VH-VL binders against o27280. Designs and how they scored, part 161

Target 1, 266 residues: o27280
Amino acid sequence: MDSMNVPEVLEIKRIVEESESVKTFIFSWDFRREVRPGQFVMVWDFRDEKPMSVSLIDPVRSEIGISIRRVGEFTDRVHGLSEGDLLGIRGPYGRGFELMGRDILLVGGGIGMAPLAALADEATARGMRVDALVAARTADELLFLDRLEAAGVNISTCTDDGSCGFKGFAHERLLTLEENHDMAAVCGPEPMMFQVMRILDERDVPAQLSLERYMKCAVGICGQCCLDDTGFRVCAEGPVFWSQELSRVREFGRYRRDPAGRRVPW
Key: E = the ipSAE of ESMFold2; O = the ipSAE of OpenDDE; V2 = 0.75 times the mean of E and O plus 0.25 times the DockQ between their complexes.

## First folded at step 7 (VH-VL)

Design k12 (framework fv_marstacimab)
Fold by ESMFold2-Fast, scan of step 7:
Structure k12 (fold): chain C 266 residues (1-266), chain A 118 residues (1-118), chain B 112 residues (1-112)
Amino acid sequence: as target 1 above (266 residues)
Amino acid sequence: EVQLLESGGGLVQPGGSLRLSCAASGFTFRSYAMSWVRQAPGKGLEWVSAISGSGGRTYYADSVKGRFTISRDNSKNTLYLQMNSLRAEDTAVYYCARTSWYGSFDYWGQGTMVTVSS
Amino acid sequence: QSVLTQPPSVSGAPGQRVTISCTGSSSNIGAGYDVYWYQQLPGTAPKLLIYGNTNRPSGVPDRFSGSKSGTSASLAITGLQAEDEADYYCQSYDSSLSGSKVFGGGTKLTVL
């Protein structure tokens, strides 16, 4: 991460309402600051700054999109903004996803589909075959289905309550889907990602997983973003990790840490 | 154009062995799971076995487990079914089928007849 | 035991609508697993007719449609034609890995 970067004040060009709780904010972007799927930006509302994954990368229109779920004071304020209002954007930061082979599997849970939607756009533009397993608690919380379908992505859905597609969890659905992918990319709740990773490892499919919840320090200088065992700082060495890297992390999928450093099970 | 062509069927005695082949063309063979589905004369469809695109994973119906072995050679675009300890109830047309990511059988070969009789 | 139950036969006259049912349970269709339909013309291999409950592959006429509700699925054929005379099979997935791909018993459609 480059701690000397300064925020650029950008006008909200367009807002897309993805669900009752999720909006995508679209900005004009100068692609001299390159941005890749899987990277994040710091969004500044002139009071607080929070990390947000990039969900749209469109060099042809010179636009980026940032999808934000309403979960607290900061995101509630941002959701109250309108087209024409201003936000500060700093970045991008972190390492992005790498694409390899011909066929890619995307497994996304909730807002974790945001960085995967940007990746799907790049993969389809490269002529890759993209299969996406989109998971949520309910049908109303499934994100980006129309965008993925328009891009030619093969979609399977699952919801905890059975309101759309398979009734159950992403890893349960994945067990019934065929393996034939050169790589996978996974983003969502950590317990989901852990179960999916184990299945993909057993199938010998290399996977990249995004650990967005550890982005407590945006500048990559502090140790608050460190993972157990490896010492990785998510904002500096992530948020995207290969499954081989995460298999060495005892914390991943089992517990997290509170502000006092105590283990809290999922 | 996707094409699947089965071969290796024939008449075999109970307890005997037979190896089926399926030649695939018109798609990236390694990117698809493949299955064998059989149909006894005048009866319905029965899934027999499946293999992942890499060949690292194999699945079998309980009726054939321990007797049949599915395999593939991605360099030759060919799927195989090694059938051992054959029984009269294994008599069927055996279809090679491409398995979509969803798990459907989106393309089928014409089938090859296996008759187990003395 | 039949895991997915279909009527053994159904009939209709040209131009009419026929519906073929596929009845499952909470461990397959009721769990949200997709239903697929195959058409087998006399003396030929099966062909995929409907995938993902409602979708048609390229080349399948819109006279064929799939639907799913609860533990059951249905194939509807409108504007019935003589060439639709065939065996129709539903297929889904049950949660056990060994033998998890399950077919219905098949339905013979006779065009009167």
Scores: ipSAE 0.265, ipTM 0.667, lowest interface PAE 3.6, mean pLDDT 86

Design k13 (framework fv_marstacimab)
Fold by ESMFold2-Fast, scan of step 7:
Structure k13 (fold): chain C 266 residues (1-266), chain A 118 residues (1-118), chain B 112 residues (1-112)
Amino acid sequence: as target 1 above (266 residues)
Amino acid sequence: EVQLLESGGGLVQPGGSLRLSCAASGFTFRSYAMSWVRQAPGKGLEWVSAISGSGGRTYYADSVKGRFTISRDNSKNTLYLQMNSLRAEDTAVYYCARTSWYGSFDYWGQGTMVTVSS
Amino acid sequence: QSVLTQPPSVSGAPGQRVTISCTGSSSNIGAGYDVNWYQQLPGTAPKLLIYGNTNRPSGVPDRFSGSKSGTSASLAITGLQAEDEADYYCQSYDSSLSGSKVFGGGTKLTVL
């Protein structure tokens, strides 16, 4: 029996309020089940099950954290929970980030900073130089700034409305920043990731991008989380892809899929 | 300790050429963009050129485009500025500077004087 | 002319506060680009004083502070000391076609 495919009922040990719309739920974790930055788990509230990125990986405290943004009925119910309440967790699933070189660039938008925060922790623990471009629509939606600063990460911020840092989009800010990185990791809204990928490709910086698209399943059932042109399934081959792989996918940055798998423009 | 040491300055006639060098030590040279910044006698600072850590990208002020070439040798921890078709207005102290991610110049060399005069 | 405008000179007495302005436009500071500040003592190379609008490098006293608002930035020096007498330069990035990194014209600070 594959115990990773059976939900384990875990007690919420601690809840961190990251913003008005984002909370991190922290659980005790047995690290005999290895977890890597970029992987996700299925979170079960005993009614519905949804995929969530792992945002904290702490083997010293034997804890993992899962950051959840309020976007619908499931996440509203989960946000209503308190320390001591129970959630079902199964996983981890998916491909994690690969670290290479000595200097890494992180580019995160909104909740996309969640998996990148876990990656920042691993990279800094390995002695890497980490520069993070943190983007959001407004200042109150910027995530993990204190945690990144505490880890020794060099931070640049940008907001669409100019309420914090550079006024504009992540790709516009990226054009003004120095490029001295062996690799990059990118996670956020797909249009943002597409623009960032183009710049990094022009600069010959290998990048990994995390796609947190809608998916139907993570356990033995063929999902509808396939990308055009390649047939990659986000839950099986992803969610992390190299930029060279994504450059072959016509839909990346151009349209998304609804729950039925139909094309919907951005 | 971060150190930057410029050399190669001197007197040159208009239309002549000169190559500046900057020897870097005390940090991982390949991990930083590098710049040249100049200062004419009694005048302010003017950014001249920049190069990415890998050497793959170069940038130039409009005043020097087509005449100056920035390059680096990461195996020797050395930055270069090849100056061709020199003009009297290129007369200045040329500083080698390390560029931070923010685009600031966090460490500077002592500078080397370039005089373009007939 | 410089695309970033600084007053050519500022003066103060020991112990006083002085501010040095750096005025840009919508293509540089107004677009959200960071402002960095440098101190140049007579006969020496410039030294980084403030980076990323408000940050101090190790060894720079907290009596030096930076701020940014709209299309301009300011360097404030409190508790003015004789050794602060120097030229001060602001620096940013300009998105216009004529060049990327730009310096202000410089401000000579005289400690009376």
Scores: ipSAE 0.460, ipTM 0.734, lowest interface PAE 2.5, mean pLDDT 87

Design k15 (framework fv_marstacimab)
Fold by ESMFold2-Fast, scan of step 7:
Structure k15 (fold): chain C 266 residues (1-266), chain A 118 residues (1-118), chain B 112 residues (1-112)
Amino acid sequence: as target 1 above (266 residues)
Amino acid sequence: EVQLLESGGGLVQPGGSLRLSCAASGFTFRSYAMSWVRQAPGKGLEWVSAISGSGGRTYYADSVKGRFTISRDNSKNTLYLQMNSLRAEDTAVYYCARTSWYGSFDYWGQGTMVTVSS
Amino acid sequence: QSVLTQPPSVSGAPGQRVTISCTGSSSNIGAGYDVHWYQQLPGTAPKLLIYDNTNRPSGVPDRFSGSKSGTSASLAITGLQAEDEADYYCQSYDSSLSGSKVFGGGTKLTVL
């Protein structure tokens, strides 16, 4: 029996509107299949299958939540679903975040706050002090601020356009904030993560970064989710990597690959 | 109750040295950056130096860079400022202050007076 | 000299409103960095009055409020009381200075 590798058809119990472009879909979950912050599931709408990060882990209610941003045909169809409709869920996959020390920094951009929101819940439950830098292009794309505040997290916001908080990019804001963290966790656009990683490395803060791009398979052994220089597979060896591991990956922060595998500069 | 208590001030001649101390209590000292802020008699506040919670990173105002050294002993909950090559313009009350994540000084000591005069 | 500019003095009568300005540049307040305000009563250490532009620490009355717009910030004090007579300082961060916290020159508030 390998229920993790076979899609299970689950009913959508509740849908939370996080923003105009993001919804969280909540499902009953049997926690005999453990789920950790930083892991992902494959979501199947009976036509296409896409990887999605787990954004809510609630063993008390026996629920998981999956936050999905509207970015294309698949996500547009999923956003059209209602409570009571069915989706196929397979997983969880990947390694989750590891928590160390007493003080943690979260740096999230856009939908990258989804796995970090789940991590914030875990860190707070362990009694850690949590500071979160939440970045987005505009104010209406900032996610999970109320949830983070309710958990007792110190929050700093920044937007590219200055519509909320600091006007500028996450790494620019990070330079002005104090650094007293035992570790950091980072998730968002790759150029943002690269700049943030460099600052954290200069500050001797060990960081874990979540890479969600080019997940082309839905099984634990995958040949297509591969990073250039090291041969890491995101679905098998990630999506969470330590900054020291990512510093060895030639493509990180420099170029990406299109669906045909060609290098495309950032 | 957060408390910061400075000591080590006094009268010193130009070119001399002093070491200031700040005893901290009531919070997890290692989890906060600390700063020294000074105020010359009848003048405004001037940030002097900062140190990260671990002590791994230090920062200095241009006016004191190369002459002052900030340090901390987290096992003793104590912040230090070693002041060398003192000048008349260094005459001021020196405050230690706890620095929030946002960069505000949320708690201040009572200050210790440093007078540089012949 | 001061990186952030404040008027050297302001005055008001009990019950009135006074506003203290803090003028910066594109490398500090204009870049979006947070502004904090401190009250220094005669002969005492400064005390945090407003942090992160608009927030009050526990124990600070709601008649004190902060705001920020463009390259400047302001502290408003309503219902002025004799006990408010003090020096007030704004503070921010300057990106042109490595790791630097910067203060305004201070404003002496006189309650007439």
Scores: ipSAE 0.518, ipTM 0.738, lowest interface PAE 2.1, mean pLDDT 87

Design k16 (framework fv_marstacimab; at its last look DockQ between E and O 0.88; V2 from the best seeds 0.65)
Fold by ESMFold2, look of step 8:
Structure k16 (fold): chain C 266 residues (1-266), chain A 118 residues (1-118), chain B 112 residues (1-112)
Amino acid sequence: as target 1 above (266 residues)
Amino acid sequence: EVQLLESGGGLVQPGGSLRLSCAASGFTFRSYAMSWVRQAPGKGLEWVSAISGSGGRTYYADSVKGRFTISRDNSKNTLYLQMNSLRAEDTAVYYCARTSWYGSFDYWGQGTMVTVSS
Amino acid sequence: QSVLTQPPSVSGAPGQRVTISCTGSSSNIGAGYDVHWYQQLPGTAPKLLIYENTNRPSGVPDRFSGSKSGTSASLAITGLQAEDEADYYCQSYDSSLSGSKVFGGGTKLTVL
């Protein structure tokens, strides 16, 4: 009987410091368990289990990378680990990004660049032209710039404080860039994604957006990741949604939910 | 290597019409917005018109709006400018230019001369 | 009258530094739109020199630099060489002029 999903215990093979607050943990991975950009894994530190984005999918080296931002007790403990230490991984889960056409726009805010970095690798491997708008609060929090540049991705940056690139928000920068894409993939803070989605919809650019919600089961049975108005479960029908699916959701961009399910403003 | 080659310039009477072409090669033409930029003899650069990569959106300087029509044929990698109701002030070298994602003109043709004179 | 204002000419001796200004307004540079610069050698088509205010395309030497502040931008050229003798244009976007791309009037650089 193997119908229950349990974490596989894996050794941390390497740790990459992406910024002061973000590390990528690299594991050996058997790709008979297929992983698609935009899917997530549940990371278990033997006390708690949290959803994390896959930022590296490398079948040639049989490796995956999981990027984790320090934001609380769980992630503080994981950031304290070293190469050779153990973590539990279950998954992957969720619906990943679907690539379309030849020209893709990526818009990522903060840690939201993690799944987009994985998508950029797949898109460039398929011969697509990739343009990436990378946003953060400050210059030292811009993620994956060297990796994206080495892959041939065209980069535009924006920072809230203006320390690198355009001073301001991703949606403000997007208005000044040329409209030449077949599709877009967006991941980051939900208020950013809402504003970016509105611009892309007005420009008639098909867009897929990756949401973050509180998760417990990750397989669609506990109901903790549901969206208002649709009953969509982020872990099962998402985390990647088409903009048309999200345009009918009152919750998106207006509030979030805490672990108890209460509405909390962004 | 990216190449843009304009053609179709010449001498024309005021009120006449002319159609410019720009043959593009060395890049995925449909992925880029394109512009026409002109330069009257001894004068500076003036943006004339732009068209999106798909051809679905077009833009015109006020000085040519209603008289000029930009178009493209992505199957032939060719940009066009139909110029009607030509005036002496339209006399210029007309450049075909590729527009980058950043909004700059990153590649230019060598231009084709249009002279409007009676 | 050009939307972006440049001095009609500047000059400098070989090895010296010159700057070329590009003055806009609240509807273009002052609204946060980028400034791009072009070099036009005599008898040739323009060539992109600086994009996004400060970035140099491959093949443009580092003695060319751009900056932007407020409603103005500037192109600096150090270590002047005879081959730098050309016309220089700034370019941006203006939201008040039918959403059009706009050029400065151009600056003729003379190397003495």
Scores: ipSAE 0.525, ipTM 0.777, lowest interface PAE 1.9, mean pLDDT 88
Fold by OpenDDE, look of step 8:
Structure k16 (fold): chain C 266 residues (1-266), chain A 118 residues (1-118), chain B 112 residues (1-112)
Amino acid sequence: as target 1 above (266 residues)
Amino acid sequence: EVQLLESGGGLVQPGGSLRLSCAASGFTFRSYAMSWVRQAPGKGLEWVSAISGSGGRTYYADSVKGRFTISRDNSKNTLYLQMNSLRAEDTAVYYCARTSWYGSFDYWGQGTMVTVSS
Amino acid sequence: QSVLTQPPSVSGAPGQRVTISCTGSSSNIGAGYDVHWYQQLPGTAPKLLIYENTNRPSGVPDRFSGSKSGTSASLAITGLQAEDEADYYCQSYDSSLSGSKVFGGGTKLTVL
């Protein structure tokens, strides 16, 4: 079925506080409308609209979860909502992750763990072995640890300040871990993803990476999320890309464009 | 239950060859890197070699590089160690060990004794 | 000669606390590589005791604990029991030895 282009007004069923800055909003979902890990939805609070990753896909409960980090005015308003309140949801959009092989490595940073958590659920349900490197600035910002553990995921953590797990960045921790995966899925700060991709390439591990860009239409029309030199639209051809695709993207890991279209460095 | 069973050990002359095998069960064999670790009589543990789950990558200690070859047959759930140009200092109990993602050896076989003597 | 240095032996009476040190360098423990510990009972194969510096596998009592700081790691055993008499080995990774797994020289623990 085609993605919904008109926001459906949905009631917030539950709110899970994942961290001080991240909440997961749970909604009833009609699974006749397919949704894949790595896809995103447009969340509408009746004033503004922002793209958000799907972090939970539960066909048994007929629910989806959207994890939102508090980072600005829109997310401040959303974080002020309560169970029973309403939000507009349209989508899903974009290309999600593909699973291959038997062993998968997940590398996530901060809110980037949101789509990876959904992917972990699917992978484990398929009987795959899942290893997850979870990175954050501090221990309090590490996301979905209990959820991942409950799903049977092997977890390695790293924090910038060393408050939990390895002290350092994700790519540094990755260098200290064994190489035994058929594929990898990566999502987080782009500088992190850039470094992680390089390591995975050196190890000949096929990798998919989820990019974040400013999105306006979500349907590949406005061009706001176009990547330089390739013309890739993050909302249409992405947000999940293979490492081979991103190798053609000059701006990857280097800069992005702001809402005005200006280059802004990472 | 994870089980590792080594075989192939025995007495061999210096310069001779020997092939060790390790039969694995109780887990998805191809999903784990495997290692050989040896222990000379009355001595400590020494890592010898490792191989990735797919078998695409192999690693060797400097002491055995060029003489030993690690391999695996994932269809048979078996790990191998081909030992050539054996020396007296290679005399040891050789353990097959499953290698975790974290780099630890989380399961060990009971070992097989290799004696190199004239 | 071992890359990681352990005391050759330690001893303690039942119920006491003992610690076994594992001293490395900037190319292994100091480089951020994890330390793992193994227990080897007499006449048996080694058994994983501690992984990733501090974690206990299933079945390992909580009286065993690991720690890591700087270029060194430590294994602590509280409430020492007779069955704890064994050899203990620390293990890590060294980037300067063509990327090798490395063990400590081992520590013989005697329960008095």
Scores: ipSAE 0.622, ipTM 0.864, lowest interface PAE 0.8, mean pLDDT 94
Fold by ESMFold2-Fast, scan of step 7:
Structure k16 (fold): chain C 266 residues (1-266), chain A 118 residues (1-118), chain B 112 residues (1-112)
Amino acid sequence: as target 1 above (266 residues)
Amino acid sequence: EVQLLESGGGLVQPGGSLRLSCAASGFTFRSYAMSWVRQAPGKGLEWVSAISGSGGRTYYADSVKGRFTISRDNSKNTLYLQMNSLRAEDTAVYYCARTSWYGSFDYWGQGTMVTVSS
Amino acid sequence: QSVLTQPPSVSGAPGQRVTISCTGSSSNIGAGYDVHWYQQLPGTAPKLLIYENTNRPSGVPDRFSGSKSGTSASLAITGLQAEDEADYYCQSYDSSLSGSKVFGGGTKLTVL
């Protein structure tokens, strides 16, 4: 049977507290179902189902990890769970990141570091050089620094308030850092990703950007199936897009759409 | 392990030209930006020029812009500095340096002396 | 003229602490850009001593430390030794010069 579209009830094996607002839930996983960095799963608490990025892929331990930020009723309930409790997991879904070259740049904002942490693990295991720019509003919201350091990743941090690393935004920090990368992977708030993409385009660094709002499109629960000016079908192709695919999309980084399709500025 | 070896320095007349080379070994050359940093006799360090790992982007100090050209051959693991319209104030030891992601110079060559004099 | 200002010289006796300052402006250190430090022994090429404000490369003893505050950075050397006699340079990035790396004027440390 097709296990990808049917929720499997899995036991929470371990919980890692990443910050005050973020936890990683670890489950045993049968790797006959391939999981790639950049893919997501649907997490079901037996009331509601939400898409969550896979943040840990460990075939040696036969485990996957899913990092969840506390932002509402569903995530509050899930954060209240303990080791041994059950969740429904369906997937994986979506287009994952593609690794190319030998030197890669990761640019992550907040919870956007979750799929990038899994990518960092795969890249370092392949012998690639990984540089990671980790951005957040404050030092307490920087995620996965210890895990990235343990993997041998070169880390630069930036915070809006200057509480850790460079004081400012990811794109401002990126301008002061060297550009010797074969590719970049970017995940975080859409305005941040837009500014980073512009710099990487000027530097001729091909970038892959993960658009979190399009995760539901990949499982057939479409928000917006076509992007302005391109006719691009997000449902079939997301959530990870190459920068050249997004460079012609007027709405990326500038506005979003409500359920009626009306433009709403960021 | 990492080695940078400069060559091509010497005595040249004002208005003349000279080409410096830097042979790199012990690391993946194409993965690093490279820089030239100079030091006039008895003076401090001055950054001169930088080139991206791919060679697609170059940067120059105002004092050398339009006269010096930085280039690299990644197939030969070699960095170059073509110096034209040389002036007495260009007299210095020229160092080849590897640039880290953070913008520091983590490895330096021994330097090569350029003397611009009549 | 250096956009980063260092004292031209400092001196200390063996075992003492010395501090070398690097004074910038709002377009470099004051904007939050990293400060790196180099040691140049007489007749040799410079060597990276401190990178990204406070980090030591492998092999640099912990008696060397870097700090940064406001528009300035400092290199501290504790337990001063004869072999520390050298020129020391700070280096940063200046945003007003678009892509430019800048060095301080250098500080000659004398140990006696």
Scores: ipSAE 0.678, ipTM 0.806, lowest interface PAE 1.1, mean pLDDT 87
ESMFold2 (binder alone), look of step 8: mean pLDDT 93; pTM 0.946

Design k17 (framework fv_marstacimab)
Fold by ESMFold2-Fast, scan of step 7:
Structure k17 (fold): chain C 266 residues (1-266), chain A 118 residues (1-118), chain B 112 residues (1-112)
Amino acid sequence: as target 1 above (266 residues)
Amino acid sequence: EVQLLESGGGLVQPGGSLRLSCAASGFTFRSYAMSWVRQAPGKGLEWVSAISGSGGRTYYADSVKGRFTISRDNSKNTLYLQMNSLRAEDTAVYYCARTSWYGSFDYWGQGTMVTVSS
Amino acid sequence: QSVLTQPPSVSGAPGQRVTISCTGSSSNIGAGYDVHWYQQLPGTAPKLLIYYNTNRPSGVPDRFSGSKSGTSASLAITGLQAEDEADYYCQSYDSSLSGSKVFGGGTKLTVL
């Protein structure tokens, strides 16, 4: 939870194209400011500021990486930048993942693999056995397979269209995988995370889930700090929560709200 | 839609070298890992080598380590296998195949024959 | 010797059921790695028949099914037809071989 409230202007050292829609921006970092997998930074393009998960933590090279998916005006502008250009970075913020046991499962959907890739690096460096279920809509949207392979991770893939690996959703693939894990870490679309959490709960595997919408609560920039999106104030440390904590949130994985404020199933 | 076309096979003497190519079309080549799989006459399938979509990771069967080099040119949608120090036991049809590292080979080329003969 | 063991041949008459086994060990199928199956018609390249243990690509009839349990996997073919006569290969991943994709020795299916 070491907050940093002033953006530091950092030079983009290297850009890695992860897919047509995802880039990783790499910066030199002073590791006197500890960064853990599951934490995020605020990225400032000198117009707008958005929270982004840290996807690479490399103390040997003194580098961090931030993976950004192109989904709107802010991310389109950032994707237009080149090596040598500047971005404002403040953080890290939030509660990171907690590693326990010897055998862990990672379940990631789309850009949700970004914080899990950093976690995989740490877990394998600690001598843990890591199984990763990497899910996306199509093969072109599967992320970090090369990095996971390099780290010695046991990889399963899943695509909605069957273009790479299991044809189906992450939770359907999970039902065909071994049950012997000491913990799991999950990050991706909320409906996916809800389905995965239910299976892991049935298997008595403690799970940690990363929720993007709770990142603002960790930095105090929302008008109310909410664990429950019904809008009353709850002090909570995000974005990573244990599944036991999420069982108390009535709207998690069940409803979202449309522009009129009505509850809509996922 | 998806097409893989191998070329470069032929007759080579033991100790010689040969470079195979595979031209890919109908998909985003850079997004997929690629492999070479071979089959000796009348024998079964043997995985030879794989390369990640970016080209950053390469993998080799123990039988070819130090002799074969897999590479790719994503700007040309082409996969390569450089074969050095060829032996009679390398005689086989070589298939180009699209893969994920822990997954299946979902599309295969027609193969190219490599014959190593004294 | 193949790391994954298949019977060298199986046979059946049209309309019958045949099964082809694929036996592995603790370093491959027993370690949780998935099994995929390929059909190779005479004189042609292999074609993906079953992937990730149980899934069929589009165009593969439901007469073909896969299963996996423990250190082994099986391919079942029901309603056997003359055009099913082919070589069948299982494939998995083996961690003990410096991380390698491994194939079974293949099974020749003869339709009587």
Scores: ipSAE 0.006, ipTM 0.457, lowest interface PAE 12.1, mean pLDDT 84

